# Designs tried in a protein design chat: miniprotein binders against q9h3h3. Part 88

Target 1, 235 residues: q9h3h3
Amino acid sequence: EDGFTAEHLAAEAMAADMDPWLVFDARTTPATELDAWLAKYPPSQVTRYGDPGSPNSEPVGWIAVYGQGYSPNSGDVQGLQAAWEALQTSGRPITPGTLRQLAITHHVLSGKWLMHLAPGFKLDHAWAGIARAVVEGQLQVAKVSPRAKEGGRQVICVYTDDFTDRLGVLEADSAIRAAGIKCLLTYKPDVYTYLGIYRANRWHLCPTLYESRFQLGGSARGSRVLDRANNVELT
Key: E = the ipSAE of ESMFold2; O = the ipSAE of OpenDDE; V2 = 0.75 times the mean of E and O plus 0.25 times the DockQ between their complexes.

## First folded at step 7 (miniprotein)

Design PA10
Fold by ESMFold2-Fast, scan of step 7:
Structure PA10 (fold): chain B 235 residues (1-235), chain A 85 residues (1-85)
Amino acid sequence: as target 1 above (235 residues)
Amino acid sequence: DREELIRRFEKIVELAEYLLEMAERALKRGDLKKAELIIRWALKALELAAEIAEELGDPELLRRVEELVRRAERLLEEVERLKRE
């Protein structure tokens, strides 16, 4: 019943995407306003469903920062989902290569580096670093989850335009490390998220393509990146 | 055991109710694509709940699942209707 858990995670992700977002949009807001915005909406204090005692009284799905050059392009998600249903009905094998082809065909190419942190100062500090990197143009766009009713870890997502562009994925990792982030990072293409494919799915697909570990002193990059699909170290 | 099955059943039903509420909100916003996807997830969760209810042999639990399936089907019909507009 691993598929049930995957569906639950997909449902929660969709709810967050549909609820209102708190956005600092560097395309229309001066960079000088960022520090005040970060102080007003620290992710450790913003609640998922609203609370009179928190910065928000109404639900917040995500807290996001858009860079000056950010141009959203989610591709043809509807076409992707229709093709996915057709593929499942066809009885044809479902493999990483098949999903990659669907993603390319429908231009659903974005992906993200994920980091999970407990609510508190370290989360807020990490988010501030990422947000500054986005506003300064080193990263394109990022978001962080608000504090859940259950508690637990929150997630920071740092997006890249094309998961098939390995150099671009590695450059984003470098920028995250330059922002002072030292925790484990994992990279997931959005195609897996749109199709509701998480760990322990029925097709035994690994939605994580890359894993980044901080290392002290060995590399100017500050990290070691593993290609999990091919089991090869890239850095 | 039976106690674990009952707990699992209740959690699945709560998930299905939550998903149907999300689908209703998506419909109110005019997002037919998301509404349809969420409804399909709710129906899949309800299939699992029905299997557990059958294993437990409790007709009241099965009736609760059937009511939620009807709600999901009504929302899906509304999605189809709005697509024709």
Scores: ipSAE 0.000, ipTM 0.236, lowest interface PAE 11.1, mean pLDDT 82

Design PA11
Fold by ESMFold2-Fast, scan of step 7:
Structure PA11 (fold): chain B 235 residues (1-235), chain A 85 residues (1-85)
Amino acid sequence: as target 1 above (235 residues)
Amino acid sequence: DREELIRRFEKLVELAEYLLEMAERSLKRGDLKKAELLIRWALKLLELAAEIAEELGDPELLRRVEELVRRAERLLEEVERLKRE
């Protein structure tokens, strides 16, 4: 039942993207307002579909912070999806290389570092650290999921502009670590999200490109980064 | 694992219904691209729900899926009509 999990998660992600977002936009809002905004909308308390007992009565898809230099570019997602349907129908192999090529062709290049945390203090504290790093210019943009109806783990996504730019991806990892984040991170290109590549995918593809693990002992590097597909340390 | 299949079925149908409601609102706002995307994803989820309904052998569950598929197809036809102007 590979298709079940992948399609369901992809549809949920799409719905969240389309529902209203709670946004702190540093392009138009003074940095001094951030702490009050974070106190008003702690992700462990904001509910996905709204609840009278939460900060929101209406559905919220994502809680996001946009940096001063943020310029959104999702590429040609519809062209990507049409090409994906054609590829699936064809006899061509579905591999990380073919997905990478589709992403490049349709300019769907963004990607994200992911951290999954249970609702509570640790999640809210991690999000506050990431949000401050975004507003201060060390990261470009980030978002965190609201509390799910079923109460599972929430995800913080820290975006980079181009998943094919390894140096940029590694620089974002360093900035996350500098913000005080010590948990496991994994990196996923948005093309995988748009095409429904999750853990139980039909093509048995690894759903993330990199893992980052915190370095104990306070090294200048901050973390060990592993290329998951090739089992090679990038550090 | 009949109970797990029923739970999965209900989750798929609930999400598909939600996506179709979003599609109807997008259509009213003139956002044909969003509406089409939402409808196609709802149809994909309903296909998975139909597989579960068939495995369970429950004609009422299959009827529920078929009703939502018809709703999705009507909305998709309206999107195509509006795209033609």
Scores: ipSAE 0.381, ipTM 0.808, lowest interface PAE 2.0, mean pLDDT 86

Design PA12
Fold by ESMFold2-Fast, scan of step 7:
Structure PA12 (fold): chain B 235 residues (1-235), chain A 85 residues (1-85)
Amino acid sequence: as target 1 above (235 residues)
Amino acid sequence: DREELIRRFERLVELAEYLLEMAERALKRGDLKKAEFIIRWALKLLEIAAEIAEELGDPELLRRVEELVRRAERLLEEVERLKRE
């Protein structure tokens, strides 16, 4: 049952990655054009498979904003997947430490802060704030899912280059909070995503490394961040 | 260019096969709504794969897509049959 759910989520993620993306690329597009682009493509109205009544008539997998300094580096994903197959066929235990070592060995180091919001004004406002932070250089890159036909929550992903760089992860959290985001944030390394490991997985691994909760006046950064793996509060 | 299209085609076909296996498991569990959702997703991916196969001009790739489309259609007929039961 749990395995079936994980497989479904992995398949959906792969399909979204393969479909066309709507991208605002600050490396090639003037920052002054961002507000018009955000007004044209609010994520609450962009549909996953296209609709004549929406901003898109064709499928859209993701809506993304690339920062001026963004340099994509996914590492050796093919080598990672081959090593993962070998690990699964071996008798060796599959643990968080084992996956971390696979990620380091194959340089698959990126990760992301995730937030889930219902379609509507609040989602569009949150995305606009994140997009501006990316274009202004406080964040490197972000994407948001389009609206599914059946409804449900949409996800905003804010990426960092290296999930092992705690300071970089915390700096991104601060920038997200500065953009006005107050909902729960969870941080997931891309290695878990590439291997199809979600909350309900057969290895009982927790793919979330950090959680961030908004705390008004509690910390100088406006959030309380928990290291899930070590059960340590960082802020 | 051509290599990128071939890579995308192979990923779409692999994902469609994966989705159809998931749909078969959903049918065995009696989850008709989930099975139908997954089958329709597989068909959408196969539609895109067919366009790529046509652009590549490879009849063998198109045959692979057509076989998976037939499999998806048979599963969708099974969903419709079970709905009437």
Scores: ipSAE 0.006, ipTM 0.232, lowest interface PAE 9.6, mean pLDDT 83

Design PA2
Fold by ESMFold2-Fast, scan of step 7:
Structure PA2 (fold): chain B 235 residues (1-235), chain A 85 residues (1-85)
Amino acid sequence: as target 1 above (235 residues)
Amino acid sequence: DREELIRRFEKLVELAEYLLELAERALKRGDLKKAELIIRWALKLLELAAEIAEELGDPELLRRVEELVRRAERLLEEVERLKRE
């Protein structure tokens, strides 16, 4: 409703990436320290631009937890951006398939499950569950946005290594559900983030590839996952 | 309508100004590619802000945008200068 353009959202993402992050890094910090860290930095209280009355007086871009086995691989982002510029200049149609091929060619394969929650207890509880799953090895890495000046929902991002690996994407969804998360989840490949594909983009592309809806089936919990680009149910 | 446009304008200008501060920091660190990328995003936001200022017919808002555009252009000139070194 705010009517922010894709350009505005991309610029905000860039600013957040440039500002300091609050990180719990399980590669260098004992897991026993996590609960104290979560209590010190609840995402509903950490402010985006700092506030003497909050846990932070200086700007914070993201609050993140890195798993013990986390090893980032961004691929060839420079080559991806050059190829994207060439594609736009060529006049060829810009489609999900074309972007997928660019991502594969340049090894920009990571992606993330997104969940949007209002500031408050439910957000903090959801983040704590996700953070514990990361530290325990069920997920690889996650981050959550700090509280914006005007309020509004915050986003938790749970990353996977390869958006083309459907089993890996579904396994991450299952781990998120096992952590007690029941809200709608959408999956966005990092290639879309690098190329500035957000809501209301000029290419009219859906900014997410997959969506997950919570489903309680008789004696078992699960979720229904849809491939949005191909309109195919994966579960 | 007018109130919503003013709110969007202020948000765009605030973010653009913040991006230019981040660009200056990146430039001081020698990260020319990051600085250039940030400056170009700031210019995109300022272009959107200028459109709103024109729609509102407010010379003061347009003048604010023009000042930030000049700052961004000076930073791009500095990036280009340092790339020659």
Scores: ipSAE 0.284, ipTM 0.706, lowest interface PAE 3.0, mean pLDDT 86

Design PA3 (at its last look DockQ between E and O 0.51; V2 from the best seeds 0.00; counts 0 for: pae O 1.8 > 1.5)
Fold by ESMFold2, look of step 8:
Structure PA3 (fold): chain B 235 residues (1-235), chain A 85 residues (1-85)
Amino acid sequence: as target 1 above (235 residues)
Amino acid sequence: DREELIRRFEKLVELAEYLLEMAERALKRGDLKAAELIIRWALKLLELAAEIAEELGDPELLRRVEELVRRAERLLEEVERLKRE
């Protein structure tokens, strides 16, 4: 994509990761407090930099919920990045199988379902459903971006702990649909994020591993899920 | 077009300034790795802003960028000095 947009977005993402987060941590906070917390911090009203009239007076990078079973484990990200650099200088072909093997070797197995929604009731409702699913144990951890000053769509990320575990990824999709979410979902393994591999990359890799489309009268999961790497439907 | 270039310039400078404020906070709390990373990102954005200022042919815009670059470089020197201690 164009250099201005890519560099600006990367810097904004880094800043958001490093700014304070608003976190509901089910490991330390009773589940009965969740609804009050959600009402206090709707993602359509929480502003990135603490605008006047916002619930937050300070910058917020992300709004997140951690489930009771949440156990952070990034894996060997530093080793992954070093191996990636070595691979690039080796001249060997870079394929989706290569990325999968790097992720497995370095135990960087997490990934996330993503959804993009405009600010407003639809976003706040979707987030509340996801947050409840996390606290109830159907999902492990999720985050949502705050409202940017210029507006625009916001993103909800719903994490899974092992992108190679197709059953686990599909179970997360089902839990998202059970929360009433009907928009397009895309799944991106964190290995692509840590290596900085975007949609338009020199290796022609597709960072989106799965797409999920809601379908009325579909399977028990309510989704039609496509494996983007193999162009095969999983449902 | 000219209005788009000015818009891009102002966005880059605004974010770079925010990043330098973040870096100063990181430095105050002793997080030298975070401070260095943030400063290097700010410098990348300022390089892009300088290119736009030159394209626009506006010496005042270039002076604004140069001021922020000097601020970033002073912060980076402080980080490097502290890393050796």
Scores: ipSAE 0.601, ipTM 0.869, lowest interface PAE 1.2, mean pLDDT 88
Fold by ESMFold2-Fast, scan of step 7:
Structure PA3 (fold): chain B 235 residues (1-235), chain A 85 residues (1-85)
Amino acid sequence: as target 1 above (235 residues)
Amino acid sequence: DREELIRRFEKLVELAEYLLEMAERALKRGDLKAAELIIRWALKLLELAAEIAEELGDPELLRRVEELVRRAERLLEEVERLKRE
């Protein structure tokens, strides 16, 4: 209903993608340089639009770490968008299953675990753990948002190749937990991001497919993962 | 709520101004596709800002939007010109 919020968020996301990124690329940079890079660019101090008092004087859209084996495959995003427009004008029901089928048809399969943290030590520590896991090969790629002008929480995104591959999604969750992360995680397929499915979307869809909650002790160790789309516990 | 509308207006205008600066940089490096995409997003934000300015009945806010729309239109004309070269 509120066109302002949707259009504003989409424009901000586009601008972040197009602005320069700070990247540690393990495909071309020795792993021994990671600690120095993390110290130079803590996400709580890197500013979105640049500040002479911060690590960056110029805008930064994202801070990212690419693993040694990282090989991006975005699929057919153009075909996905065309099919989405056709679906919306068709009057057919828009459901998680319909969107999953569009994603499969157009090979737009990547997705990401999301965690939202306030700027500060905990964010920087969490990001360092994730970055180390990426460089060591337990995760493929991750990025974290810089500090916004108005403040507010920052987001760490940890990507997987295929949101339909439950084992791959769960392996990423396990690696995140092994890195010391204990906060709530939610998993969003990139198809939802490309189609602008956020909180309070007009189709009343949950904007995430999976949810992970930290669990310590009892008969199980690690985390509980819920498939929100199918209402099934995976762990 | 008048204060809420003013806050929304300022957010839209600030982001539109930033996008137009990005579009100018894209044009300077010859990225016509990026420039066109960015300009169209700026115009979409400015259309929403104009609606808010009309609702608030403030000619000064409308003038600010109109100036940015003209800037966006000039940049879009430059994109079209460069596409012919």
Scores: ipSAE 0.446, ipTM 0.824, lowest interface PAE 1.9, mean pLDDT 87
Fold by OpenDDE base, look of step 8:
Structure PA3 (fold): chain B 235 residues (1-235), chain A 85 residues (1-85)
Amino acid sequence: as target 1 above (235 residues)
Amino acid sequence: DREELIRRFEKLVELAEYLLEMAERALKRGDLKAAELIIRWALKLLELAAEIAEELGDPELLRRVEELVRRAERLLEEVERLKRE
């Protein structure tokens, strides 16, 4: 993906965050209603801008499911951004370690597993599996992008509270695999998004910390997780 | 080709305009963090659009970008004003 595509996709994600969300909140809604909600708002049919005949008449940024233990904590994003600007002006070297320390200092620790799927039954089925895992408490929160007018792949994001907690990141991968997801997963900290660090950035930072590949007949986890920063397999 | 560059330009501008509208809405809601982040992304898209406009040698395209940049800058100034209150 060229720099243009990366910037465009990031900008679309930012715009989507600001549009209304379709949310199933397990904290306030009985789990028994999940199937009806999933049937009402299948991601492959929910349109980004509320196209005629879609389940939504208005723009939808994301479709999301919140688990019982979900607590939104964004940390000090403003402080993070200020520190990042100061760091850039200082001329000091910027490394993944630097970003990690900034994230810790400002408590911006959230990250997400990402999967990209074509619109259709496979996407809706994958989302249903993830949504159920969230409602059952195996995952905390997930969201999926609505169908774009131009088509293309939709993204499911499964969040973890702390990208520095390797065990927690791996547990989420396991839960995603247990939900029947077999596609490639990439893990990205939110701090990289907030700082506008995308592919081919001037600092040569890889925004993907982990990659998970499904493995047939392999370990109990059903996946191989690669630490991209160190080029080491964790599983 | 030239047609592809024009298509890319129009897509960048369209998205930048949409982001700026979203930023204005964020400001109205008092979500200064979101507004600032969105404006910064809009500015990045406008930088890319400017590069395309320069490559095309089209002063009208460049003018359109500059107008949007000025809008983004005004919104950013408003964010900074509201942060100080």
Scores: ipSAE 0.285, ipTM 0.693, lowest interface PAE 1.8, mean pLDDT 89
ESMFold2 (binder alone), look of step 8: mean pLDDT 88; pTM 0.868

Design PA4
Fold by ESMFold2-Fast, scan of step 7:
Structure PA4 (fold): chain B 235 residues (1-235), chain A 85 residues (1-85)
Amino acid sequence: as target 1 above (235 residues)
Amino acid sequence: DREELIRRFEKLVELAEYLLEMAERALKRGDLKKAEMIIRWALKLLELAAEIAEELGDPELLRRVEELVRRAERLLEEVERLKRE
């Protein structure tokens, strides 16, 4: 974003990860309690650093919902980072294929569909739909950012456990569409995040693997998914 | 653009202050490793803020950075002291 450095973005991400999260964990909490939890913590009203007038008086880094079958696996991030440093010093070409291979070798396979929405009713409604899909088993896990002091869009992240499993990535897109989401979605593997690869990078890599656009007049699951690397439509 | 530099400076300082508060809470919990990591990140942000303050030529902005650096250094000294116990 304008005015931010890579160090600033990384520090903000670290702070959000370390601050408390508001979590609905379907592995231990009955699904019947979800609607009350969503009403208590609408993301448009939950503030990043806390406010007496908001649902939270203390800082909140993320608002998350864990599905019944959710089993976190971050892989060998340390080994991935060491291999990345070796790759950079080797002089070998840095391509999407070489990053994919590093991710597979170190089992850093998770990725996420991202959507950005302004604070308000549409954000809260979208998040409620996503959260219900997670609790009902159509999605594995999701999180949404709290409202920043200066406003701006908030992000909903819907995770899949393996970005190399194209069918699984497309299944998640279908479930998001079935939940009523119509905005642009982009899919990013977590390996790009761990290696600090953003949109404008010196290797000219696109950290977005897929884009999903709502197909007007189609079925409830209708969307066009573009493979960004090959410029090929998959649906 | 002077206005853009001032905006960036304020964002860096605000985040650094927040991180130092987070580090103080980590120290209170006895999480020395996390406290040290957070303090070192705050110092990196303050270094960037100092560069902007120098570019703007504003001694008051530089003074603000120096006060936060001293606070960070005091916390880091406390981490080192507690490691010996």
Scores: ipSAE 0.117, ipTM 0.641, lowest interface PAE 3.7, mean pLDDT 85

Design PA5
Fold by ESMFold2-Fast, scan of step 7:
Structure PA5 (fold): chain B 235 residues (1-235), chain A 85 residues (1-85)
Amino acid sequence: as target 1 above (235 residues)
Amino acid sequence: DREELIRRFEKLVELAEYLLEMAERALKRGDLKKAEWIIRWALKLLELAAEIAEELGDPELLRRVEELVRRAERLLEEVERLKRE
């Protein structure tokens, strides 16, 4: 994200989505095979474009785990794109509220908790915890980026079905924390990803809706969640 | 500054080259709509690279962009040819 334009980040995301994924699909694969799969494909070692000495000789866009109950529902992305073009030419303000309405109208409701970690044991350990939570049914689906050529931070994405469902978003946060994750989490609706809303966006919108901070020995909940779009603390 | 512009240029060009390879593979698989989508993204990245090359005043960087634009245009022509069959 550092210093890249929104177009560059969007093109990278598109390429990653189109390249092959390494998937553990709990709908068709026994849970007993997960540990071997995680050992074979640690995110810190899987390279984006394939390298000698990595687990992959060919490009890998994402490493993903699908839960037993996972049912993809991407909504009407094509209709969203057309409406986005119309919005930009309409003169109507581009705000979190107008993007939310676009998402609702086109049923593009999924979103994700993001955590950014440097390549290494901590990343691989965090991913293993998330993957087990997905296979055990506490989370629905997750993915992690492979290692980039520059060796910068990698991202783990934990998806929820509906970014407007605050209880569901908070339940996912709790499950992530229960898996042993203590780093900062931010929540991004997929509508922002499809429309190219990243840190470098031209509308200067905050690219995430929620932020979660771990609380050691704090409130009973174990984390504090802030609604950044409305400037309200949810917990 | 100059060093950061060169770094951005190289990353844009590398990504554009990768996308054109993806487009060639999509074209070989007969996925014309996907190939066209990828090519148009490559061209968008090359537009940004050209702007940087012009700002840097480096004719060699601009020549590299122009070569990739010509490659993208040839692939797009092939997509259009296959659509008419």
Scores: ipSAE 0.283, ipTM 0.720, lowest interface PAE 2.9, mean pLDDT 86

Design PA6
Fold by ESMFold2-Fast, scan of step 7:
Structure PA6 (fold): chain B 235 residues (1-235), chain A 85 residues (1-85)
Amino acid sequence: as target 1 above (235 residues)
Amino acid sequence: DREELIREFERLVELAEYLLEMAERALKRGDLKKAELIIRWALKLLELAAEIAEELGDPELLRRVEELVRRAERLLEEVERLKRE
């Protein structure tokens, strides 16, 4: 969509990851400080490359909240990338199953629920709800993109530590819904991100494993979760 | 179309310039591995920008890419020099 190349998207992601992050770390900061921090750094106002008129004068790659029990584990990303290169040159079929096996072998298991919202009150309110759920222990870790210079939607990412643990993925969806989120959610394993596999790829792989839709006015659960790979409704 | 190609060219060049500034800061901090990684990403983006400039047939756009490639190459040479120290 919109003419971006995979290399461009990957370079933007790398730059955001390498630039400074604004972090509320519940492992070292009292929960009582969260509301003031959220008021100081609303994602609709924090700018990606800095602006004297915004909360930040310098670039910010991500705005993040770490839960009290958060323990980062990226696995062996270098080994994963080397194995992916070998797989591509081997001529063997590239399928969701082979990527899943590479991810397990190299312990690159994290994944995330994604939601895209326009800059404004609804984004800031959604992020505040997610941040509180993280600090209260219902979610492990989350981040939100700052505002891009060209505008467009911002993304909130809510991470789980193991995309192969369906129960854990569904529990995160429930916690997101309990935080008041009603927009479309999609779940993507980080293995696809590390390998540069996006929506339009030559292997016709769908990097989205799950999709969650809020059911207004009728659902006892509050959401419908679809397994995108098998086209099976789970809830 | 032409306007879409120009927009993509400008996005690629702007991101490459930003990455080269990040690489300069990484070099100043002594992070040679990070600097080299960033420079190589900038060079990949500049290669794509050069292809667009050639498609558009605009020698001024190509000169802009060539200037940034020279800057990236100078930074990469500095990385190699510092690795030997």
Scores: ipSAE 0.361, ipTM 0.785, lowest interface PAE 2.4, mean pLDDT 87

Design PA7
Fold by ESMFold2-Fast, scan of step 7:
Structure PA7 (fold): chain B 235 residues (1-235), chain A 85 residues (1-85)
Amino acid sequence: as target 1 above (235 residues)
Amino acid sequence: DREELIRRFEKLVELAEYLLEMAERALKRGDLKKAELIIRWALKLLEIAAEIAEELGDPELLRRVEELVRRAERLLEEVERLKRE
């Protein structure tokens, strides 16, 4: 996008993570309050840096919904980064398999399905569907980016606990489709995010592991899922 | 092209300025580790911005980057000072 570097994208992600989040936490808030919360904070209207004319006057990094069973576990990110530095200086090949092994060793297993939508009704409707699925227990946790100063597409991230658990990743895809989502989805393990593997990485790795395309009247799952790293169709 | 380099430069500088503001807020809250992390990310972005400014051959853009680098370095010195107390 616009020729952004990997460092720029990583810095934007870090800034968003460190700014305040708007959170609906189903562990402490009754599900009956979700609809009012969604109406108060539609992602197309919440601004990244605050605006007196929007729902927020202060910066918002992410808008998130936590499921009742949500228990964050980022693993040993410090150990992962130290091992990554050692790997880069070792001359060993940097491949999806090597990164998978680093992630397993350091218990950095979470990942996310990503969807990019333009600001507007379609984004807000998609987010509402995902948020309801999280609160109802079909998904674990999700977040959506606020509206950027310059506009452009916003991203919805739907997390799974373990990117190496293919069945779990596919079950999340099915739940997203059941929520009415029909756009392209891509799946990215959090280890790639922590190591700064974005579009313009120097190892020329595809920054996502899976791709899901909606398909009507075909598969019982409602989507076709491709393993992008190995170029293998899973459904 | 030149116009895209200028847009990229402006976006990097804007993000770096925002990060330095975040670092100042973290510093005021006494969160020295977060402040240092943020400052180092701002410096990485400013390094990229400096390369673009040099490629564009515009001394005013380079001067803007150098001013932000000095601000980042002053904040990093403040972090180091507070860590030793």
Scores: ipSAE 0.155, ipTM 0.632, lowest interface PAE 3.8, mean pLDDT 86

